# VH-VL binders against Integrator complex subunit 8-like protein, part 13

Target 1, 198 residues: Integrator complex subunit 8-like protein, of Dictyostelium discoideum (Social amoeba) (q54vk3)
Amino acid sequence: MNKIFGVKIDSQQKKRQQSNKNLTVFNNGRYLIYIGDIHFDRKFHREALRYYLLGCGLETAFYSDPVKTSVTNSKYLTFLSRRIFDCFYFLRAPMQAIVVSQFFGNLNQTCLVSFKIIQEEYYQLDTNYFQYIWELPLLEILLTTFTKQKDLKKIYLINQIISNPIINENNHPDIRKNFIKNTKHNFWKAISSNYLLQ

## First folded at step 18 (VH-VL; from v5 with heavy chain G104S)

Design x4
Fold by ESMFold2, last read:
Structure x4 (fold): chain C 198 residues (1-198), chain A 120 residues (1-120), chain B 107 residues (1-107)
Amino acid sequence: as target 1 above (198 residues)
Amino acid sequence: QVQLQESGPGLVRPSQTLSLTCTVSGYSISSRYYWSWVRQPPGRGLEWIGYIYYRGSTYYNPSLKSRVTMLRDTSKNQFSLRLSSVTAADTAVYYCAREYDYYSDAFDIWGQGSLVTVSS
Amino acid sequence: DIQMTQSPSSLSASVGDRVTITCRASQSISDYLNWYQQKPGKAPKLLIYAASNLQSGVPSRFSGSGSGTDFTFTISSLQPEDIATYYCQQSWSTPYTFGQGTKVEIK
């Protein structure tokens, strides 16, 4: 009951202008995040992920507004990160989970959780998501693991990222911080496209 | 419980070097974050001096850059400020502060402050 | 440098009054605006981060709003312990800069 796209409010007391009945649900991204939490609590991880991404998409005008995206990051996505991590983990998307762990707000926890995933899943980590790693200690863990396993392609890819002057700690802080902001934005946009929008 | 505490001389003569140390407890300064100095002249507003990053790099406010050096001692979990060639204009309360850089770069934890007076 | 213009410079209000302080940036800073409270002889204390997010342990009577260049800080019902100077601060680009402060007093 109360499906998101089927909800109609049949009230003879409401005479206000409504251009569409189905689209009134459309403008409440916070409600969709709440529905995501309901699905998450029931262990429906794919449904939870889709509602989280749709809700945050509505709040950001689907990542077309940089200011709304920044606000959504600070209000919702950083606090949802643990749940979204679990969604990716149970959906067998370990590289996406590693990227999301960078949002935890605790680098020690990020490295501990991601180290375990990397050691167990290194052979199937999706290289398309390597570009979304901005934490240097995490890149170092990846490089050490692939070097030990002699995975030359992944060693090359990680070295290309580490050698990028933009993320170097000695670079001007505004350049480095702007790169991280853009990387966060581009990740959520890509994930939303891959798991929600075509 | 993360705490920051400033220490150093409260009186410095003109043309000398001001030196302050911030001791951090409850968190390692080499684990994460930017570790900053901010000062407040008497009756005036706040001025950001610069930071030392958890990986060791530094960045200083261009207005003070020629006179500022920041260092750290990771074995004591301390970071320090040196400001050379001081004048009366450098009289201020000096704070150390942690910059929380996950989404807003706000200064979420401050030391109690140390007044440094530049006088003959 | 991004200039932060804060107003008013001081105000007096009665207990229970709604207090509003404004902060304007010389260029867009998105939502990278933070609010601090400083009581006499004490260090600044973070109240609001990223324009509108309440720091943990801060009473709900404090709030913030705005984005871009114009920001507002509000105390919904002034309490005696709120006597302090309030500062806005931009964290969009270095050097980080603060407003000049607003001194809030009880009548």
Scores: ipSAE 0.715, ipTM 0.859, lowest interface PAE 1.5, mean pLDDT 87
Fold by OpenDDE, fold request of step 21:
Structure x4 (fold): chain C 198 residues (1-198), chain A 120 residues (1-120), chain B 107 residues (1-107)
Amino acid sequence: as target 1 above (198 residues)
Amino acid sequence: QVQLQESGPGLVRPSQTLSLTCTVSGYSISSRYYWSWVRQPPGRGLEWIGYIYYRGSTYYNPSLKSRVTMLRDTSKNQFSLRLSSVTAADTAVYYCAREYDYYSDAFDIWGQGSLVTVSS
Amino acid sequence: DIQMTQSPSSLSASVGDRVTITCRASQSISDYLNWYQQKPGKAPKLLIYAASNLQSGVPSRFSGSGSGTDFTFTISSLQPEDIATYYCQQSWSTPYTFGQGTKVEIK
């Protein structure tokens, strides 16, 4: 059983990943993903990440719709989420990994994985990615951690995010849904821009 | 394997309340996703009714909002649909479905459907 | 609400034929379009999600393309088991809406 930092991956996700591995359709995107896999296996995580993002992004290049701002709906993204997570982890980009962890299974799993990362690597969390956290419990973990560390700047930033009425669970569920959707898109856009241009 | 199954009365009188339950197996409805109801009148197309989020919040089609109530029972791993003040126009096959956020909010798993006929 | 206009309403083709169904949205929905197959007396089955992605277990003869407002569903080689009504569905915004459906028959 594949575990993420000791947490079981959702069995359905695992099955889907396995099924996606069997995708026989060879296209340019898939080719790039394969190259990414090669790099990943060789522990070249930066290169792997680039090819994964490029592979997923190439699919969006075929769309001319201006509202398409991310690769969130890429067929490869679901399969690659775990590997992308690992890439960020090994690249010492823990906050990016934490954001990606929100894609893994249910909220409990996300929190467990992220909790471990936060506890171990709180000192190097890139605050630029705090905005891409949509799970309140995860924000609370961050808040608790930085409160203990007496980091007033990060506390303030997290509180600003938590106080956003859009994230509030008491809000209209459709508003929150759309917010999460947009946040996901913006995140993938941001990482694509940041890591493909380097 | 995740499975959904609708259950409830197949006949409802006009002005009464249609009640259906969807039983989910193989996955907890409190873990993730949106759990939706979709209906299909005989020989017609599909109409989305609404969803209940895994956290319990609901959103309904505005065309039905005033008459629709969705609930969940996490202990039984079920979610339900109530449609009040039914008319013949509400005669349809009712489906429960899982709305999957990984799949562009597609309905990836469906129940078999339950025919509900509104008749005196 | 976003209106989905599906065409044609029905078609008849021979086994092995290429079948094309179109769906147009009243406004841009990016790639938040899904395609379903519904056989008589059965629930809809997801075939394509996010405009162009094959659902797991779906034969490769099925495909989807498009973005924005115009979408296409294709069966590259129609098989007897493909007799069904096909629906597009937008998931860009609530309320979710479906096309009118396309009934596919074999000559």
Scores: ipSAE 0.386, ipTM 0.788, lowest interface PAE 2.0, mean pLDDT 86

## First folded at step 19 (VH-VL; from q1 with heavy chain Y103F)

Design y4
Fold by ESMFold2, look of step 20:
Structure y4 (fold): chain C 198 residues (1-198), chain A 120 residues (1-120), chain B 107 residues (1-107)
Amino acid sequence: as target 1 above (198 residues)
Amino acid sequence: QVQLQESGPGLVRPSQTLSLTCTVSGYSISSRYYWSWVRQPPGRGLEWIGYIYYRGSTYYNPSLKSRVTMLRDTSKNQFSLRLSSVTAADTAVYYCAREYDYFSDAFDIWGQGSLVTVSS
Amino acid sequence: DIQMTQSPSSLSASVGDRVTITCRASQSISDYLNWYQQKPGKAPKLLIYAASDLQSGVPSRFSGSGSGTDFTFTISSLQPEDIATYYCQQSWSTPYTFGQGTKVEIK
């Protein structure tokens, strides 16, 4: 991924990725994530994605347990984000890749890779995933691009998100932060439903 | 390497305003994160005062809200704390800290601390 | 406000001992619990975030566990450089609050 977008994994993500490789498998979900890594290293992006999503699904009781979901997000999904991004990118799912870039832990890199995708793919971006964008700079990039292209439907959808008081930076931080937490959870649930049922 | 450094007067008289500045190096305060102040009275625990967000909005601990103002100067890469109407109870070491909001909103980087004594 | 209660307030242990500190929240905070180490005259240092995740560069002898209201911090084998005061802190809701601290000393 760094050859295409110049994106680098930060030190925290690198350490946790290495730790996951060294873990002995004690439960089914962790084993499936390991299998996902094997497929990813062989460039089998569809299978890698499915194993990652199934593994994390098992770890979270398919996102029905908020605490397990928070632990899985911190421990696995954030670290896998670079690989899952690549899976979506190579599977020609650019909007899903843009959403996943928000998990990188580096907003500059999120905006860098997403800007490139938006400039190339703006006319094909799947509006079903717009609801999962919570980073205001990314919403601003999307709005500017769709405004230049006169895409009235996409302009309307992004404006509905931006005008929502819940994500307003001046809102009470607990309300805004809880919205972001729930949005992350709902995205992984939706992606798991969409990509494991096929 | 990102570093935070507090500066300001070490002695403030009662009823006056305590003013501290945090200078950030190695990262722009307008690029990301929440930028917080935390204080610690001598020999006691830590109290969160509030933050200024990378986009400029602020939120203050309700226990101090009426006396707290935070501002930033992005051209100097600094954010500041003003605490009005101070008393001896406001004597503490004041830390600036970065809240890393990708995981569990922990304070991952701290300044060295600046002792402020409120005394006649 | 969420009150954080640590126990014990202080402890003494020998080098090599297993040290355990507990932290209780006055209401559920999920896994939004962080642990800091503070040496005399220095700022706190983040050791553990999200109840159990080890910060980069922190030795593996440090660990954390728990969720909801009851949390545990463990040093598996106490070293001389671990002499410090340890604080838990909740980041579930504002205002963020800290425990009162646990002072760890070598016998």
Scores: ipSAE 0.622, ipTM 0.817, lowest interface PAE 2.0, mean pLDDT 87
Fold by OpenDDE, look of step 20:
Structure y4 (fold): chain C 198 residues (1-198), chain A 120 residues (1-120), chain B 107 residues (1-107)
Amino acid sequence: as target 1 above (198 residues)
Amino acid sequence: QVQLQESGPGLVRPSQTLSLTCTVSGYSISSRYYWSWVRQPPGRGLEWIGYIYYRGSTYYNPSLKSRVTMLRDTSKNQFSLRLSSVTAADTAVYYCAREYDYFSDAFDIWGQGSLVTVSS
Amino acid sequence: DIQMTQSPSSLSASVGDRVTITCRASQSISDYLNWYQQKPGKAPKLLIYAASDLQSGVPSRFSGSGSGTDFTFTISSLQPEDIATYYCQQSWSTPYTFGQGTKVEIK
């Protein structure tokens, strides 16, 4: 069963993916990433994104050595997240990009790049993806921006998220862990559905 | 190569505090991962005790929470387990393990284990 | 807490036999299930993570499948070195919990 970002794709999704003539599924995640890179370099960002997502789904292929894998996988995941981020950026999906920036592994970097995007693209941020933000600093940036813009609807949405005790860093770390875990999975499922099945 | 090694007394008296230290080599405990303790009573299954996150936060099994304390010493690249008010039921081999968050939070590296016997 | 029910508790099979162990979770754990091998006097060793992903260095005769609540661990061809107790473990939520274990012996 194919996995995307650690999430098993259901049979229906798999069937739909298989029916997509444009996506050749290989049992080599690295190869898929390579194909993604080719598309990316050709500025075919949607195609690139698809292959990157597929590549990410073949996580097992990237976890060849548990000891070596920690560094390699971390680098790989960081690389993939960056490429996926770029894809979303070029596809003019800034909110998706912001969500993905949370996977960079560096909060400062996440905040910097997201801040820029938010400042430039605040008017087209898809609110459907607000729910996938778990980093409080990002939420604060969003809140600040929308407050300045007097966007009451988005302010309300962000406040609802911020007010969730689970987001609070002072909350029980395990609760946060679980929340983030679930949020990540839900995000990748959503992205998979939106970009692989279409 | 990343290695974990448990150390501590093998014998603890009832009502006393069990103390174990896990020394990690080949990787900094402050860099990543959840560092966990798991125990196994003789001839029995495995019980997760808790973890200390590389950032220092801890979470303990609710069944042991009131008696468990985990600490880390980043300077020594060690993390420790304290279990207070021990009874015979706490006799077990205690393992420290690395929990890899990218591997479905699996314990990918284990120490060799340290037997701790609670006896008067 | 999520309860993990592992079956069988023990089994004996011949070299070359297919061995199957099942693990059931009291609630859905998605694919956050890991399988460990523990040989006598040794620490558990991770074999399978994320229900079906083979840990590096683990022989291909080991496999895992399942999602949600029902999981299966398989040794396609049992080898003498596979004598051990096998454990499933859910990592979906804390506290992490293990199955009771399955002792695998060779006839």
Scores: ipSAE 0.414, ipTM 0.764, lowest interface PAE 1.7, mean pLDDT 86

## First folded at step 20 (VH-VL; from q1 with heavy chain S104N)

Design z3
Fold by ESMFold2, look of step 20:
Structure z3 (fold): chain C 198 residues (1-198), chain A 120 residues (1-120), chain B 107 residues (1-107)
Amino acid sequence: as target 1 above (198 residues)
Amino acid sequence: QVQLQESGPGLVRPSQTLSLTCTVSGYSISSRYYWSWVRQPPGRGLEWIGYIYYRGSTYYNPSLKSRVTMLRDTSKNQFSLRLSSVTAADTAVYYCAREYDYYNDAFDIWGQGSLVTVSS
Amino acid sequence: DIQMTQSPSSLSASVGDRVTITCRASQSISDYLNWYQQKPGKAPKLLIYAASDLQSGVPSRFSGSGSGTDFTFTISSLQPEDIATYYCQQSWSTPYTFGQGTKVEIK
């Protein structure tokens, strides 16, 4: 566990820290996020991503606590979204990058960066992550691209998502908004599982 | 810099229709966000009336939905509120406001408000 | 509908005092709790969203905390310009609802 967290404290400071506080370094997900930023600034994208995911996992009890998950999304994941996007892009995970772009808080920027990736990488997009797209403009870009490419399987998959009544904007707003909340949580759970086990 | 400004008559007779328009500058109402109306009777608390979504769909507070209609004119960058069959209980300051989903659907920008008095 | 209950309904405090306002939701709203300041004769102004996040340009003397059903808003050192009514508002489910307000006055 110590090597995973990468934290070393001399014996005197560790003794004083335990004596003076009811806090431990091993339970502090925020410290791991800080370490992630250090690795990101050094261009170590794989390490940065793993520290970000581990830190946010600890803050949420690995997405088993809905309240902590919502707080972590608001406080950390939305803020970190540009850096996590870059991590996925440089790690050659373009579909995961497209999903993360939905967290930018600027739909124009989301569509701009994702349109470029879709046009250049459409043949490499992992269909297992299509289920995590909730922005209708992105679904429309994907559908248009796959229609031009005559990719009938991907057209079918996107149409299944678009036709789902739960995402329909004319339905009760709480249904769509709750779907988006759950989809965000499920995405982070899935990529944490996939990237922390590697 | 995004700004919202309400306009409309300040006095409406009972049983008539209250109509207000919100003019948005600095951002297109068809690009993003939920565009809401909120009202406040004098000296009292705030009540959310409903929204029109950037894609055009609407949702109204169930307590008012039988009397509320919201429309937009994207060419003028305006959205409007119509409240039919008004009574004295509808006297309030009416605000238009922007709802930002990335701020947990908080209302991050407000107009200055327009007092509408319902009296005979 | 989710009912929001604020306490106290009004208070008076001196410049420099620490002011605390509480807000309780009738059911869990996670961190979908927002705080607004409304000065006399003016529109509400968003101060805090997501229970604890300060809106851009809001002085750091304002803070919020809580999750679930119980939330707290704090002014660490009351200033003369903070005379206002403060509202909490839930954005967890429609219809969005506001607390009844807390009127803050300076002695």
Scores: ipSAE 0.403, ipTM 0.749, lowest interface PAE 3.6, mean pLDDT 86
Fold by OpenDDE, fold request of step 21:
Structure z3 (fold): chain C 198 residues (1-198), chain A 120 residues (1-120), chain B 107 residues (1-107)
Amino acid sequence: as target 1 above (198 residues)
Amino acid sequence: QVQLQESGPGLVRPSQTLSLTCTVSGYSISSRYYWSWVRQPPGRGLEWIGYIYYRGSTYYNPSLKSRVTMLRDTSKNQFSLRLSSVTAADTAVYYCAREYDYYNDAFDIWGQGSLVTVSS
Amino acid sequence: DIQMTQSPSSLSASVGDRVTITCRASQSISDYLNWYQQKPGKAPKLLIYAASDLQSGVPSRFSGSGSGTDFTFTISSLQPEDIATYYCQQSWSTPYTFGQGTKVEIK
């Protein structure tokens, strides 16, 4: 699928994806990612997601790293962010997909795909994952949509996040950086727990 | 394509203030990211000086904090470095660079560098 | 401050050889490690970010690995154009710090 919601995936990302396909599977993590691809191609998105999470975790030692602020942003996660996004989307987990879109490495793309998802799926967005949004433009999109829909609960939750001094861009940049690092880490931990342990 | 270019005097006298400007093209410095200065004494390694955030806040290397001031001019799409009370130890090639958050805060784009010599 | 210890300080190898450089951080920096190439009279060039991600336009013979405190940079097949000084840099916390550099020469 070359287009999600009409957004062209950056050709450079595709090239990276192709280059990574040639990575000889010499370790267990890469092998798992490969198996994930097989499942993905067969439209077994739940299985694909599991293998991607496991594979990335092994390749980056994410699960074994005792450092709480440790967040892996390796080529594996960068490469797989799109695949993981698709998995969540097809699994009818749109809020998880929106969170993962923040790893695309392009804010405009993130906002564009998320905007469309939010407009179409605002009624089924899992509020438990709101806490993992760190991009302010994305929060604004959510707020605008929920305001239009008069969803007071979701409005309240988003406003709480936006009003948090830690995420505020007017705060000291290092505070925000640390917040983002922790948020990323917690997100990957949460999805690993929710999708690997079940 | 985003490009950075340093400009300023190549010679500064001791005790004076070193002043450099980085001109950014192809991207607005007010939109995103951290804009950094890095220096390299002749024949030596690299030292991070500090950054100015796209919103204007700054953070400096503690080793230089008392002497460093970074500013931005959004109208000119420039950010600047001032280093006061310079000595011979401040002789270096000074680079401006973009710190890119999507690349784990790597310096993905560099200027060509500007040699500043401190001499009487 | 986080100290970055890079080794070796210099090396000489033949064209086609595998070259390996190591970098150790004084504390865990997760995968916030970058590798730069600097040729004489030029600015540093980003080769590897996030410990193992290849920068766009960089040849595939360059690679990075590691997490936490120990990192490795590799040139799979050294080419004449690879003559340069290479630096590791942590971007985990301010102040950002660099390794002392590794000068790579060809025999």
Scores: ipSAE 0.595, ipTM 0.841, lowest interface PAE 1.2, mean pLDDT 88
Fold by ESMFold2, fold request of step 21:
Structure z3 (fold): chain C 198 residues (1-198), chain A 120 residues (1-120), chain B 107 residues (1-107)
Amino acid sequence: as target 1 above (198 residues)
Amino acid sequence: QVQLQESGPGLVRPSQTLSLTCTVSGYSISSRYYWSWVRQPPGRGLEWIGYIYYRGSTYYNPSLKSRVTMLRDTSKNQFSLRLSSVTAADTAVYYCAREYDYYNDAFDIWGQGSLVTVSS
Amino acid sequence: DIQMTQSPSSLSASVGDRVTITCRASQSISDYLNWYQQKPGKAPKLLIYAASDLQSGVPSRFSGSGSGTDFTFTISSLQPEDIATYYCQQSWSTPYTFGQGTKVEIK
């Protein structure tokens, strides 16, 4: 039976997606993730990151299924999150590592690991990635750190995120849930653009 | 290990208020998760009642919202359900459950359930 | 509210048989579909989350697939201890809703 993937598509696009699904079965993205692990064990963190991003992208069909991709890529980021975190940390991308720590599945571990990075690297955290922080305790850590440092620009940016009603837990829960889903998707798009192309 | 345990009276009279408490052991209810109530009338399916979030906010199923209040006591690591103006239709097994957002908001841990009968 | 429809409502199969249960959502829920097992007198137990991800400690004979509106739960080789009612549940949008259940019995 030809199953529908939860979006309305024309018959030509549907045939292409079905063919891509068959191709991804034969072009196993897990093989690319395995290659990423080889590079990671050799301390080649940039190449490891590239293979992890490619492998996760293939396993989730990120590059071909727009609606399904927004939901499914979070599973593979969660699966590889510790390895990708290490890649970003060793590539001197500490803010990207902080964002990835939110995928660990344990808020205490996220806060512990990210707190250390924030205390060591606060002066060079890339503000372009602040928009990808959805855990309120992590935003609080960033805010208190930048307040102690009197970094008015970063204080303003974090306060804009905290005050955004989209992440307010008193609003309808679907608002926060959808924000997190979209934020994961947009982060994956940003790191794919920055690290696969380069 | 994390464990959830329901407690409360098993019999409630019509028009009274049903009150249940879930005691959580092995994890602080203010550290993470959504802490939910789900009920199951005898021989029937499951109905989500609502949650209290680890930061304290609440959200209730619109079908029950006018009659539901959830509170917590973080010092006792407990969260509670109050359902007012009960009728026989509110007879059910009431479960507390942990909702885990990293598992697509699945309910990964459940209490044993407490049968509450509404009868005169 | 998103309605969840399970099929069949009950089934009987022999030990070792492959068992399939379907669940249909009234609108797309992506992969926000979860499967629970409930044995008589017990609380539900999470088996599968995110349509296809097996919960820790759950036997590998259980599997799930699908996305969007149509989902499938499979027991590859039915065992006597698998006698239970199985529920699908959507977690895409509040209020979270459950299917009506599928009772699985041994012939």
Scores: ipSAE 0.309, ipTM 0.712, lowest interface PAE 4.8, mean pLDDT 84
Fold by OpenDDE, fold request of step 21:
Structure z3 (fold): chain C 198 residues (1-198), chain A 120 residues (1-120), chain B 107 residues (1-107)
Amino acid sequence: as target 1 above (198 residues)
Amino acid sequence: QVQLQESGPGLVRPSQTLSLTCTVSGYSISSRYYWSWVRQPPGRGLEWIGYIYYRGSTYYNPSLKSRVTMLRDTSKNQFSLRLSSVTAADTAVYYCAREYDYYNDAFDIWGQGSLVTVSS
Amino acid sequence: DIQMTQSPSSLSASVGDRVTITCRASQSISDYLNWYQQKPGKAPKLLIYAASDLQSGVPSRFSGSGSGTDFTFTISSLQPEDIATYYCQQSWSTPYTFGQGTKVEIK
């Protein structure tokens, strides 16, 4: 299992930490992610997830910025999102995994992995996380699946999301962009609260 | 490989309309992304003009909104910029660029740019 | 509109030197900051996106850091080919705005 972040804890990292507070935060985040990788490799997925969330939060200044800091689609996040995805999957939190898959940076991959999960585990998808879906293809997959299963409640929930003008791709693009930014932020806030404080 | 190329007249008279076209190769403009125009007056900084979304919706810089129109031709895989009532202040190199949403909406691919001079 | 202020406007350094450019936003833009390199007569080239992520194919001597309002661009070891004007750009909200640029020259 390839370590995502080879953190060489070199002594030179300490000197760089003194000069730029921002650099220090990033270095600390990477260190936490490295610890996460260690836990992940040992199949301690809950612990891994915690460190990934903390690390990601520090790397993105998510916890320190009083302003809505969006967890951005960065290369870093793209790679980390895969690990976080796996953590949620192994923790039997498939809906959280589906939401995180939206950070893969590849919609096709997102849809493929999510489709599989949805088909196999539709009965245990936490509806509380439906609100954090912004990719329409995922909503369509969910809708199709729940329609097939005749789950009226979930159909209703998905339709409410799909029908929201804010998420509609035909809406003003900036409205949608802002919605996505906020949704990403709220999602990370939610999972941080749910998995770091427990 | 995705490539962008600007084309259009290099000279426009005052009060006329500047028209440029960006031809995209290697990717369909109807599939994804925001397709943007950015300009740079000679020796000056960069100014974002606006974008057209892959679904056809547009957003313009408020400073230019009244004069700017962006269109797309999906059959030719092109998107265009029209700037009306031009003055000398509109003399610039005009760039088309792809705005990539996965990179926090950075402009990751640029055309070579097209110089448009407004002169009588 | 969000104003982006770069510092310095110009700098001259020797080959191998560490170069640092700062960019300040008039309001918080989270990590929606990009850095571009523009060589004379050429289009801008994306170097850094999301404040700190290196664009594919860009040398590792380039880096970015920061969040909120204060950002830093760094060239760890200046090379002759790095002579250019560098721009920061916020992509947090429209209209997108650029810094005034920093001209980097070699002594």
Scores: ipSAE 0.512, ipTM 0.823, lowest interface PAE 1.6, mean pLDDT 88

